# Ledger of designs, part 13: VH-VL binders against Beta-1,4-galactosyltransferase galt-1 (galt-1)

Target 1, 206 residues: Beta-1,4-galactosyltransferase galt-1 (galt-1), of Caenorhabditis elegans (o16374r189to394)
Amino acid sequence: KMSICVPALFGNGYDAKRIVEFIELNTLQGIEKIYIYTNQKELDGSMKKTLKYYSDNHKITLIDYTLPFREDGVWYHGQLATVTDCLLRNTGITKYTFFNDFDEFFVPVIKSRTLFETISGLFEDPTIGSQRTALKYINAKIKSAPYSLKNIVSEKRIETRFTKCVVRPEMVFEQGIHHTSRVIQDNYKTVSHGGSLLRVYHYKDK
Key: E = the ipSAE of ESMFold2; O = the ipSAE of ESMFold2 at other seeds; V2 = 0.75 times the mean of E and O plus 0.25 times the DockQ between their complexes.

## First folded at step 4 (VH-VL)

Design t59 (framework fv_spartalizumab)
Fold by ESMFold2-Fast, scan of step 4:
Structure t59 (fold): chain C 206 residues (1-206), chain A 122 residues (1-122), chain B 113 residues (1-113)
Amino acid sequence: as target 1 above (206 residues)
Amino acid sequence: EVQLVQSGAEVKKPGESLRISCKGSGYTFTSYWMHWVRQATGQGLEWMGNIYPGDSYTNFDEKFKNRVTITADKSTSTAYMELSSLRSEDTAVYYCARHDYYDSSGYYLDYWGQGTTVTVSS
Amino acid sequence: EIVLTQSPATLSLSPGERATLSCKSSQSVLYSSNNENYLTWYQQKPGQAPRLLIYWASTRESGVPSRFSGSGSGTDFTFTISSLEAEDAATYYCQQYYDTPYTFGQGTKVEIK
C-alpha cells in the first residue's frame, strides 16, 4: 500500500547501480510500486536495461517524460508536472505516497519498526494528509543493491529548505516538489516534522 | 549546559498515583527523546518508556501497560511520568534521560536527571 | 523482549588489573542495514545516575578514558577496563536499543581491593 514518486531524470548522472540500489532497498522496506519519470535521452543502455527489468517484473512504472533543453524556468515546471501526474496516478490506489529522488531514502528512526508501521504512526490522526520531513546529508559511497547499507554517519545539520513529503494521495489537492501546497478539505492538515520518527537521507556523491 | 532537573522525593500509599516531572534546559527540548528508567534499592535498571516531545509519540514496556502515562509540555520544556495503582514493588529511584534525535547512531542515553526517590508503603 | 545477561555478577580486583565483563543477548542486536550493534554500556557509582561510556558496542563516548573499551557483535559482547583505577569501582550495565522495550542487563559490580 505504499508507493514512491520519483520526479523526471533531468540531466543528472545517475548510473544503473544507483537505480538498482534505490529500487531494491525501497522494496525491502515494503514499497509496493515506484513511479519513475524518465528522460529517455539521458539514459545509457545499462540504465534502460535495468529499468526494463524492474518494469517487466512489475516493481516500477516507467513514464517517459522528455522536454527540450530550455533555461527559462522550464526545469522547475517539468518537475511540478511529473509530481502532479504521479499524485493523480496514486489517488485511490495507494494509501501512502512518498516523493523522493534516487539519492534520497526515507528511513525509520526506530530500528525495530517497519516503514509502514512508522508511517501509520505519523498518520494516526485521520485529518493529517501530508507529513513533511527534513533531509540529512550523508557523505557515503554508492553501495551494491544486494547489500544492506553499512553504518551511516550523517551531518548533524538538518536541511529544511529541500524537504520531502509522504502523503495520503486522496487528501492532497496540490503537491509541490518540497512541500504539499494544498489539501482537499480545509480541516485536513499538513504537518512538518524535523525527523522525529522518520528521516530522509540524501547521499552526497562526487 | 544541558540539565535535566527532576521533581522531589515522593512518599505514597499502595493504590495511589504518582506523578513526577523532568525539566530540560540548555537544549531544544522538542528535538530530543526523553526516557524514563527506574531502579529499585539494590537492584538493576529497568526501562519504562519514552516520549518524543515534538509530536508526543510514546513507547512503553508492556509490563507497565495500563498503569503508566508519559506526557510532555513543550511550553515549559517538562516531561511527566504518571504511574497509577501503586504497589510496594514500585518503590524505586526514577530517572529521566534523553537521547539526541539528530544522531543517526541510535537511542543511547547521553544525559540523565538526578533521580526521584519514590517510596510506596502503608 | 530482548533479554541481556551479564556475567560475572561481581568482580573484585586490585588497581592495575584488567577487568573483563560479558553481556549476552537472547537475540542478535546487529542491524544488517547499517552493520551496527545497538548496544551501550553505562557506569553507575553508588548514589549517582548512570553515565554513558560506550555506544554502538565499541564507540567510546566523548570524555571517557581510553582504558574503557567495548567489543563483540550480534549476541556476545565484552566490556574491558584495561588497567583498573580506584575511581572505576561501580556497577556496569549493558543496554540494547535494537527493539522496545530497551532492556538492560542485571549489572556487573566491579569492586577495588
Scores: ipSAE 0.000, ipTM 0.454, lowest interface PAE 14.6, mean pLDDT 78

Design t60 (framework fv_rosmantuzumab)
Fold by ESMFold2-Fast, scan of step 4:
Order: sequence, then structure tokens, then C-alpha cells
Structure t60 (fold): chain C 206 residues (1-206), chain A 121 residues (1-121), chain B 111 residues (1-111)
Amino acid sequence: as target 1 above (206 residues)
Amino acid sequence: QVQLVQSGAEVKKPGASVKVSCKASGYTFTSYWIHWVRQAPGQGLEWIGYIYPGDSYTGYNQKFKNRVTMTRDTSTSTAYMELSRLRSEDTAVYYCARHEYDSSGYPLDYWGQGTTLTVSS
Amino acid sequence: DIQMTQSPSSLSASVGDRVTITCKASQSVLYSSNNYMNWYQQKPGKAPKLLIYWASTRESGVPSRFSGSGSGTDFTLTISPVQAEDFATYYCQQYYDTPYTFGAGTKLELK
């Protein structure tokens, strides 16, 4: 029903504990498919074991995306390619697809509503193909797992430059890293909102 | 066809409040941000804040945060900016302007005609 | 806050000239291959009019004699050839971060 596309995982910003928390919390919210794109040759043994465990147990689809080498601009094009691949994998199969990183979570503002109920409400207008949501930063005061449950203080300021999208895959022609670039029909629309019903929490270290 | 029409000129005493309106037409009001920008006589442009009419989310320039309130009425496609505890330094032309915040992202592409506020004792 | 330094504060030109106005941001306004930088034209007694967005993209209906260039922190607006209706005040503006900030303006005067 609902899926997440995690674009290419690069660098050392993530550890196995955060990956576990990401997968488990999103599964609890009703996410049925999580597509993770990563260069498996660059991952440490702990992260490899964690991703293999979830892949073997059918909780994620792990896609190995290895570039020949990294140079100026290559990573950017590679991430766009993985976003495009993930969009195509979800077209005709998944009702709603989220694009977020391991340190980002879509959370309903109304606590009594499920994620699916919140998203269904946001897409009540059938011509809406994409919902773009601003980020709300959380200062990571506590560094031990479970990470997101221990870091509950969010900043007042909402970040509108760095947004994340949830889309109806069948209505999107071109998806970007922070926004939906093109929809498939002229009467389809993309909508932005400031986070009154749905927020994206971005965990950052201080 | 896109138009932003603002309310008329205001003359206020120091300490009073003013509420300026901006009526939108020719587009989907709830899909565009409305910004407020002012310009003192002979001076440049100063950003006050914005509102997203679709959900009433607001952001304010810290300079005005304790005195400004932005609201909207979706039934009339009208945005409002209320500035309280007026000072002579608030004498300016106040503009509303729209910002399309969809997948393409656009800056302030259409502006209202401006509302002149004079604050004098 | 991001400060926008615009120069010159005024310049004189004749119809047919090429004029260049510069704008410098105190920090980079580049994100995801886009420069969050606009140029506006304002005539006396009128609201500002958008000329250029994303540093170099011309707004619909704006004549080709207006062009924008630059990236990161250094930007230029070029008007060539200058026409009689171009004598106005020009403002750069960053929308990379709030508060959104404008340059102090450049008044283009007829020589």
C-alpha cells in the first residue's frame, strides 16, 4: 500500500542501530515496502549484517547500486537514477511512495490518526499527484538507541528549502531529490504544505 | 488573470494596530504562499513574513515576530497582515506577493499594488 | 541572516548601452543545482516586478535584453541594450533562507 524509497546510502553518517530503528518504526506505521539503494562494497560489516537480516526476512528490498567511481557530479546523477528506478518499481504496485533518508521520518500531527489515514486525507483531491512537506529539525541530544524515541525536542523553525515528498507513483513522470519535477498529465498537481497535518522530522547531531 | 488587490491607505497613531488585506484571484489561492514586504519612503525592500493559505502555516522575520500576525480566509481568497504597537518607523508601503511553492518552486512572481501606512502623532 | 550587497547604488547610462549590476551574498545561496536568487525591477510608485529567478531564468514576458548570471555568492544582472523603459531601480533578493533579504537597490538613471 505504502512504500519508502531510500536513495543511495553514501558515507559514514549512519550506523546499524539507526537503520534498525528506521525500518522498525516505519513498519509499525504501516509501510509495507522499503527500497534501500546502497553501494554494499562501502558498508561496514555491522551495516551489511543488519541490511541482510531485513532483506532475508522480506522487510526490505535491498538494491545494490555501485558507480564505477565517484567524481564531481557523479553522485548527484546516481542519486537521481536511484530515485527514478524506485519510482518505476512502485508504479502500478504501491498507492503512496515516500522519499526520505534514514534520518528522516514522516509523522502524522494528529496522534489519533494513522499514517495511511493522514496521507489519504492529504490526497483526497484525486488530481493531487505529489505532496511536498517541509523538514522540522530535531536536535540529537541523546546519541544512544532507540535514537528517535530519546530525541523528542524539535526546533521551532520549519525548513522549506529541504523538503521531502510522498507521491502517487502512477501520477508522477519525473521525481527529484527534494521535489516532484513532472507529473504525467496537465491536470495533475503537486502541493506543498507547512506541516499542519504531516511533518518530516530530520534528526541532526549537535 | 492573476491579481492581488490590497486594501486602501491607512493613517494611524503610534501604539495603534493596522490590518492590511490582500485579495487573490485568477489562481488557486491555497496552492501559493503569500509574502508580505514593506518599503519605507526612499528606502529598499524589507521582508516581513509569509503564510501558506492551504494550512495557515506562518513564518515571520524575527524583527517583526512580536508584533505581526498573518491570517487568511479561504472562502474569500484573502490574506491579512496585522501589525501592532505601531511606531513612526513603520511608515511604509506594504506589499503582498505570491510565491508558487510546488515542484518547480517560484519566487515572488505577482505583487499587490501596495498599501500605504502612515504612522504619525 | 544572509546579507545581500548590491553595487553600484546608482549608475547613469544612455539608451543602447550595456549595463551590469552586481549582487554579493554573504554565504552561498546554491542548493541542489539551483541558486535561490531573484532580480526585481521597480518603477516609481509601482510594486516590484520579477525579472529573473533561479539567478539566470528569465520570467515570462521579460525581454531578452535582461540576463542574469553567477552562482553561489556572486551574481550579475546585465541589461543590453538599455531601452528608455528600463530606467528604474533594480533589487536582488535571496530566498535560500529566512529572513529573505534584498540588496539595497541600484538606481539606473538616464545619462
Scores: ipSAE 0.005, ipTM 0.468, lowest interface PAE 13.3, mean pLDDT 78

Design t63 (from s02 with heavy chain T28S S31D S104V, light chain S33I; framework fv_spartalizumab; at its last look DockQ between E and O 0.68; V2 from the best seeds 0.00; counts 0 for: pae O 2.3 > 2)
Fold by ESMFold2 at other seeds, look of step 5:
Structure t63 (fold): chain C 206 residues (1-206), chain A 121 residues (1-121), chain B 113 residues (1-113)
Amino acid sequence: as target 1 above (206 residues)
Amino acid sequence: EVQLVQSGAEVKKPGESLRISCKGSGYSFTDYWMHWVRQATGQGLEWMGNIYPGDSYTNFDEKFKNRVTITADKSTSTAYMELSSLRSEDTAVYYCARHEYDSVGYPLDYWGQGTTVTVSS
Amino acid sequence: EIVLTQSPATLSLSPGERATLSCKSSQSVLYSINNENYLTWYQQKPGQAPRLLIYWASTRESGVPSRFSGSGSGTDFTFTISSLEAEDAATYYCQQYYDTPYTFGQGTKVEIK
């Protein structure tokens, strides 16, 4: 009943360990479908094997987006196109869809509640089509454990300028990278969540 | 640097209400959970409830049978706990305590000085 | 709600001795996603507010002396003072922050003979 859209997996900053961590942690939280959009020409052999393993086991849907773009529009326009495609793939199929980057994790604050229980509470009002919340940047030091949920030292603070969304895909007409631009009916609404129940952590190695 | 300063001691009669303030300073008030904990004389600590001032979300222990109200005033960086229909069993020291900003693994790191409340008939 | 049971109720020891305190939880406080135990230990001296000592069952808070330690997982937790000092005379509480209400144990009073 929950899915994740990763609108762009590109660049050289990712390795197979981080992909495994992302997929396994979100699967443990009850995410049933993960859509990963990638530029295949920028992946090494270890990365390709890892993504193939998860795709073959139906844990992810891997989508190649190596379409030509003009130099000045490649990253921004590519992300909006993948966001729109992913929204449409989930409309009528998935109850809640998250839009986040590969190194970002939605986690419940109250540990006895599952991610699904937490999200369901935030969408209890049937007119809510979208919830957005601010990123929290965390420096992780523990290399033998998932970086996204555990750290020895926290040196970062909340970044409120960048937000991520979870949506009811059937209620959204136009989805952006950091916001819902338009809902399908005027009485549906987008809501900013203040962080009491749901957090988005963005982890860096250093 | 971080300080939590509570309102002064109170003497109450059964059936009255109390309202305790807790003013936070030296930190971003809206980014930290504020908890209320009480302790009867010679007894242990009892968690009552909390609030996240950033979005006003609250949690309560059900044993207080809807007698507890917790609020926060962002403009004064002050949290409030109200307990209605007081009973002699409510005689205790009441503490406010801050939840560490990084809520992953850092619970109550700073405590107020405590407010002594006596409920006697 | 999760009930925390501490033992013993009172522990009377001499300076330099090892103090061992138990906290047992009625339900697991282990968060399966990150494999961390959401359990803390506080020290409270007479007339003072509690002081945070240990979080995540075993991690010392900054500025806490190394003689204080914690261990355990799931439902069974131990707090240890390796060499008791006179200023350690206090009541020690465990608290869980896995599920609301975030309950405390009833406390273990440590006395110096």
Scores: ipSAE 0.514, ipTM 0.785, lowest interface PAE 2.3, mean pLDDT 81
Fold by ESMFold2, look of step 5:
Structure t63 (fold): chain C 206 residues (1-206), chain A 121 residues (1-121), chain B 113 residues (1-113)
Amino acid sequence: as target 1 above (206 residues)
Amino acid sequence: EVQLVQSGAEVKKPGESLRISCKGSGYSFTDYWMHWVRQATGQGLEWMGNIYPGDSYTNFDEKFKNRVTITADKSTSTAYMELSSLRSEDTAVYYCARHEYDSVGYPLDYWGQGTTVTVSS
Amino acid sequence: EIVLTQSPATLSLSPGERATLSCKSSQSVLYSINNENYLTWYQQKPGQAPRLLIYWASTRESGVPSRFSGSGSGTDFTFTISSLEAEDAATYYCQQYYDTPYTFGQGTKVEIK
């Protein structure tokens, strides 16, 4: 059982086609629920219609929220609040929860293994509460939908300053955007995965 | 600019071990799988195993699992393959080859020059 | 372990003829997420390392002449040289990179008569 938390979707900078791609590809990989946090009043009509369609079909849970943007730094704390809410929604319910943006995909390296099989292997040690892996940026030269399926060109440098996490929600006390801040017991661990089995691709528009 | 340079030819006796090197240059060594493939004279290609130097994760073909060791030295951008308990049947050319998984869309796109190993009594 | 079976073992053809090589996989190498077949074709001439020709079953590598092509999906794959040239005399191998071990077919030797 796997879920995805998308902690913030701000403005109309995201194409509705990317939302369709994100939901459909992750469903094919075995993701059973996607949680999306957004201020629905800021969404354009195409995006709002798309999100409503998937919400009505119970593929996503759309959480409407508004945080005043007037205070510096509050915006990032607002993202931490959505991360915390999503973590709690999954605790005791979901075995593995991913935290990423709509243009980021967790992908198994060995193609004969499902995402669930890959993640289960990475969490074979029962003391591991979180796996963190570095983003790999991919330039999207293929403009057909789905954008992420057949991209050929990538950044040649892995970006270690930015990482994304998959967690066992019941083992995490405090989750950040790029790391697990605190586990619930002293003997539980957070681990950095080197990329041999699981990668996170971040697809950039040019 | 991508180059894979292997160590030179070797002559071995049955029961000995061999260790061949493959130095990669012109790319980020830790971000690409390195594969080992051998070919006996007049025979086909045989995949032996690989390593991801970024985290040292390895896979092996079952037939070599207890005789082959694959390692990488990140500081010198060099992969190593060691095959123990050599037999006459291990006489072959041994290749290293690079694999860009998923990001570039190429399987084994760059190959080393090959290392000829002869195992004879 | 995925077994790749190539046929025929040897092709002997005249210049200008069409060469057709088969590679059959014991299991599907189609990755449903991106709908690509993880199947590759290499050319190897005596005394040389293999040369990548085709990846994803049908995508030609840069610098490979257009007379080389690949097709097929799932378990059945075909490699074609549309008009055989003398320099095409070589052994051709398929390889799957869907599951470890990343096995090769046994090869098809193409000879010019």
Scores: ipSAE 0.518, ipTM 0.784, lowest interface PAE 2.3, mean pLDDT 82
Fold by ESMFold2-Fast, scan of step 4:
Structure t63 (fold): chain C 206 residues (1-206), chain A 121 residues (1-121), chain B 113 residues (1-113)
Amino acid sequence: as target 1 above (206 residues)
Amino acid sequence: EVQLVQSGAEVKKPGESLRISCKGSGYSFTDYWMHWVRQATGQGLEWMGNIYPGDSYTNFDEKFKNRVTITADKSTSTAYMELSSLRSEDTAVYYCARHEYDSVGYPLDYWGQGTTVTVSS
Amino acid sequence: EIVLTQSPATLSLSPGERATLSCKSSQSVLYSINNENYLTWYQQKPGQAPRLLIYWASTRESGVPSRFSGSGSGTDFTFTISSLEAEDAATYYCQQYYDTPYTFGQGTKVEIK
């Protein structure tokens, strides 16, 4: 029913424990497929082993993706190409697709509701193809224990300039990194959510 | 500093409507839920409802269904609670309180001073 | 709706004694994603608005004296005042913020003899 697209993983700023937490928490929320795009030639052994474990257990779909390169002075932005590929893989297959990085989590505000229940409510209007949600930054002090949501302090303000999207893949023609650029039909809507029902938490370690 | 300032005491007749305000200052008004909680004389706290000013989304306790309306004005950082078809049992002190409800959790941390409402014939 | 039941209704104790208050929830308020209990404790003195003391069942709010503590998980919660002071005479309420409506318990009144 629900999937996540994780674009262009660079291999730095992440470790095996962080990847494990991301996959486990999202699986716990009802995410059935996580599409991870990586340049596998640049991954270290521990990250390769972690991703292979989850791929072998059908929790993720690992896609080998070539990093952007310079050609005659022109650089390609791999993240945008990755987002497009993931959208197409989910069209006709997945009901709702999330676009977020490993340090970002979509979480319901009302804790008794599942992520699916919250998303279904947001998409009650059948003409809505995309929901855009502002980021809430969380500053986390580096802990001696494994990383945990329990130890994280929320920032006071919500960041509206940077957003993340949940879409109905079949209704979206072009997806950007922060917004849905084009829908399939003119009468389909892209809407912004104010944060009352769903939030995107962006973790940083200071 | 964070402050929530409520409108003054009200005396009403049964069947009338009540409108109370709660003005927030010292924080980003649209980033916090505003809750309304009441307390009848000698009784416990009773949650009525809340609003998220950022998109005006509201939740209510079914006890108040069809009688309560909660609104918020972003330009004045003020939340309003309207209660219609007043009954003598609506006699209470009404409080507003702010809340940042998220995955990390943050409870009702700042409360208004309370508004005393008396409903009598 | 989630119903919170507090006991006892009233505690009459002397200064220096330990007060133990109970709050039982009709269903679990434990959120599995972050493994936190969405339950709070408030103190209310006559004529005043409630004051936040404990959130996430056991986390003490900044500025709250260390004699106040909370414990428990899921459906059974305890609030403790390790050594009562005269100023602790108040009614104490638990509240859940796991599901709407965000209900309160009926309160436990702590009286100092």
Scores: ipSAE 0.543, ipTM 0.800, lowest interface PAE 2.2, mean pLDDT 81
ESMFold2 (binder alone), look of step 5: mean pLDDT 90; pTM 0.920

Design t64 (from s02 with light chain D99E T100Y Y102W; framework fv_spartalizumab)
Fold by ESMFold2-Fast, scan of step 4:
Structure t64 (fold): chain C 206 residues (1-206), chain A 121 residues (1-121), chain B 113 residues (1-113)
Amino acid sequence: as target 1 above (206 residues)
Amino acid sequence: EVQLVQSGAEVKKPGESLRISCKGSGYTFTSYWMHWVRQATGQGLEWMGNIYPGDSYTNFDEKFKNRVTITADKSTSTAYMELSSLRSEDTAVYYCARHEYDSSGYPLDYWGQGTTVTVSS
Amino acid sequence: EIVLTQSPATLSLSPGERATLSCKSSQSVLYSSNNENYLTWYQQKPGQAPRLLIYWASTRESGVPSRFSGSGSGTDFTFTISSLEAEDAATYYCQQYYEYPWTFGQGTKVEIK
């Protein structure tokens, strides 16, 4: 089983169409569970209806997240807390868990391989607890759905500064936003790769 | 402790192929990019391409794309650069250099000693 | 492709003098997300591999003497040797690692009289 953790959402950076595309495309790739953390009071009616539809149809686990009263670093605290909660929910339940936002997609580079086959290959060494994957930015020229089909131009550069992870939840002690901070045992390791087997495509509005 | 050791000097004729090795030691070979940079006599540095040994992903400068092949052997911690259809203009010192893959953005920090290649008829 | 242009081509100075080298980029190498310039300076002496001196435009590599410094942002960068020593005679290259292909400037040769 593969799952995705989407950290806490604040504000209106995403619309209902992007959420639909994110859930549908990841489901097609074999993702069985998507955990979405959100403050429902801040969502507009369309986003709330969309998330409720997928939750009611058992396509996602929607978690209403309320931060303690604190103004400094609220977004950072919210993301880190929800990443931790999501890691714990997947421990003992999911074989591989991805950490990405609604505008980020893990995609196999070898088109004949499924996402599961690609991930299984990357985790062939049983001491590997985490894989860090480089980003490739895609220029977001059109905001209308289907979003990914309208934004087809990627930057040449591979982004190694900001990475996203896929992990074996049972082997991770502390997960960060861009990397795995601590594994459960000293002999477990985190591995980085340059994007020959698996890439993260990040869609940016400019 | 970290060391990159390159293969010895080569003398080639036009039209032949070149294969140079770069053996890394003192670090986790699969966690660092390996780059190839060349320098013709009295000229500047020219980036050719790189490889991430952990998954064999490569990047090239387009002017070398049809002639250069970069590979890595994890079992021996050795990267290879092959250049085909050699010309006299390929006479240069070829360097390997490593680059850390993580979120730090650190540049080329350790370099091999260089391999002198002479292409003449 | 990002083109780096260095000037002057050659600089001849006496020991104790200040050397100022320029590197200009055809496009910005400043990454707004971390506010860092992806620009590096290397020293190369005849018969030797290049040596890393400065990265992120102004951060000095460990073990590099304090007389070496880098400054600038975006497209205009300067490398300075505050008081030249005899061992500083070398060619100095700037390099960008902002995007592929990585590119080097053509170099500035520093000669000691």
Scores: ipSAE 0.000, ipTM 0.482, lowest interface PAE 14.1, mean pLDDT 79

## First folded at step 5 (VH-VL; framework fv_spartalizumab)

Design u1 (from t63 with heavy chain N50I; at its last look DockQ between E and O 0.63; V2 from the best seeds 0.00; counts 0 for: pae E 2.8 > 2)
Fold by ESMFold2, look of step 5:
Structure u1 (fold): chain C 206 residues (1-206), chain A 121 residues (1-121), chain B 113 residues (1-113)
Amino acid sequence: as target 1 above (206 residues)
Amino acid sequence: EVQLVQSGAEVKKPGESLRISCKGSGYSFTDYWMHWVRQATGQGLEWMGIIYPGDSYTNFDEKFKNRVTITADKSTSTAYMELSSLRSEDTAVYYCARHEYDSVGYPLDYWGQGTTVTVSS
Amino acid sequence: EIVLTQSPATLSLSPGERATLSCKSSQSVLYSINNENYLTWYQQKPGQAPRLLIYWASTRESGVPSRFSGSGSGTDFTFTISSLEAEDAATYYCQQYYDTPYTFGQGTKVEIK
């Protein structure tokens, strides 16, 4: 009933341990399928093994995707293609689809509520097709244990320009990286959630 | 320097309403939760409700439903708690307290000085 | 609604003694995603607002002396003052932040003989 779409991987800035953390923690939150778009020719051996393991266990779906050409100005539009493909894969199948990167987690604010319960509440109005939530940066170095996410401690940065979406796929016509561009009917709407009930944490770690 | 400054003490009669202000300074007002907690004389702490000024979301203890209104004015960085249909059991010190913006599970790290409210016939 | 039960209601101890306070929760306050307990301890002296001491069951707030500590997980929590000082005379409250309403325990009063 919930899925995640991860836009294309752009290099070796992601390691296998981060991928394991991402998949395992989102599975604990009730995510049933994760779609990962990657150029499989660019993956190192440990990453390939990790992704194959989860693909074989039906936790993820790997989609081979090569950016048509490499100009800085077209990297953004190449990601829009994977976002659109993932939206269409979920339409009519998944109730709620999240669009985020490996270092981003949608987290309920009220700890006694599951992610599904929180999302269902935000979509209680049947005309809402998508929810956009502000990105909050977290410094993982403070905890020295990004593998397990022992503590979620935010920096004082709240970024309103960089938001992530959760959608009802059947209600969205055009999805962007940071917003829903168009819903399928004029009476459906996109809304911004201010962070009181649902947050997106972005981990910075170098 | 984070400060929470509350309005002054009040004496009320049963059936009246009270409205307590809590002005926050020294931090980004819209990025932190504000809680309201009260304490009757010689008694423990009682959680009343919260507001997130960033989107005005509120939540209240069920026993105050229909009597409590919590609001925030972003332009003055001030939160308000209004309690209607006062009873003698509402006699208490009322506190506002700030909550770390990342998690509802973070503690109340800064407290207002308290507002003493006496409800008597 | 999660009920927090503190014991004892009152401790009367001499300076230098160890104070041990209990807080029991009617439901687990352990959040499995980050593996943290959403349980907090406050100190309150007469006529003052509460002061934060411990959060996440065992993490000391900045500026809190090391003689204060917390432990426990799930439903059973302990707050300890390892060597009691005169300034520690106060009422101590636990609070949970797992589920609304975010309830407090009824308090444990610590007195210095």
Scores: ipSAE 0.444, ipTM 0.759, lowest interface PAE 2.8, mean pLDDT 82
Fold by ESMFold2 at other seeds, look of step 5:
Structure u1 (fold): chain C 206 residues (1-206), chain A 121 residues (1-121), chain B 113 residues (1-113)
Amino acid sequence: as target 1 above (206 residues)
Amino acid sequence: EVQLVQSGAEVKKPGESLRISCKGSGYSFTDYWMHWVRQATGQGLEWMGIIYPGDSYTNFDEKFKNRVTITADKSTSTAYMELSSLRSEDTAVYYCARHEYDSVGYPLDYWGQGTTVTVSS
Amino acid sequence: EIVLTQSPATLSLSPGERATLSCKSSQSVLYSINNENYLTWYQQKPGQAPRLLIYWASTRESGVPSRFSGSGSGTDFTFTISSLEAEDAATYYCQQYYDTPYTFGQGTKVEIK
């Protein structure tokens, strides 16, 4: 059982095609639930219609996360609040929860293994509460769907400072955007995966 | 620019072990998979195993699992393959090859020059 | 383990003729998520290491002449040399990258008459 948490969106660079591809590709990978937090000030009408369609058809859980507008402080903390809310929604319900943006995809290296089989292997040690891996940047200007598989890489270096996590939600006390901040017991582990079995691709065009 | 340089030819007797090195240069050694492939004289290519030097993950063809060891030394950018309990059927050219990193599904883009190993009495 | 079976074992043709090689997989190598086939073609000339020609069944590697092409999906794959040149005398191997062990076909030897 797997879920994805998409924290509050920043900016207005996404299009409806990307959203459709994100939802459809992750559903094909066996993601059973996608939680999407929206800040309606940052979404265009096409994006809102697409998200409503998938929510109405029970493909995603759309969560309206809106705070009174302020230039600083409140919005910058809003993403951490959505991460915490999503973690708690999945505790006791899903086995593995991914935290990523619409332009990021977790991909198994061995293609005969499902995403679930791959992460189950990475969590075989029952004391592991989270896995993090560095993201790889790929140029999204190829316009080939799906973005993750035929894109030309605009940067070939793995970005180690920015990572993404998959967690066992019941074992995490505090989750950050790029790391697990605390596990519920000190003997539980947060580990870094070096990319041999699971990769995350981050698509940029700016 | 990218080069894979293997250790030289070896002559071995049945029951001995061989150890072949493969030094990678001109690229980030820990960011690319390294495969080992062999080819007996007049025969096809046979995949033996893989290592990801970045996290030391390994996987082997079942037929070699009890006899093959693949390791990597990050400080020297060198991968090693050791095959124990040699038999005459292990006479082959042994290749290391790099997995193309820019896309997940890309195959072996750079190959070592090959190491000829002869197992005879 | 996925078995790749190549045919014919040997193909002897004249310069300018079209060569067609088959590679059949015991299991599908189509990754349903991206609809790509994880099948690769290599050329090996006598005394040399293999050279990458085609990946994802049909995508030509940079610097590979346009006379080389690949097609097929799932379990049945074809490699074609549209107009043979003398330098194309070699053994051609398919390899799958879908499941470990990443097996090769047994090879098709292409000879120029």
Scores: ipSAE 0.499, ipTM 0.780, lowest interface PAE 2.4, mean pLDDT 81
ESMFold2 (binder alone), look of step 5: mean pLDDT 91; pTM 0.926

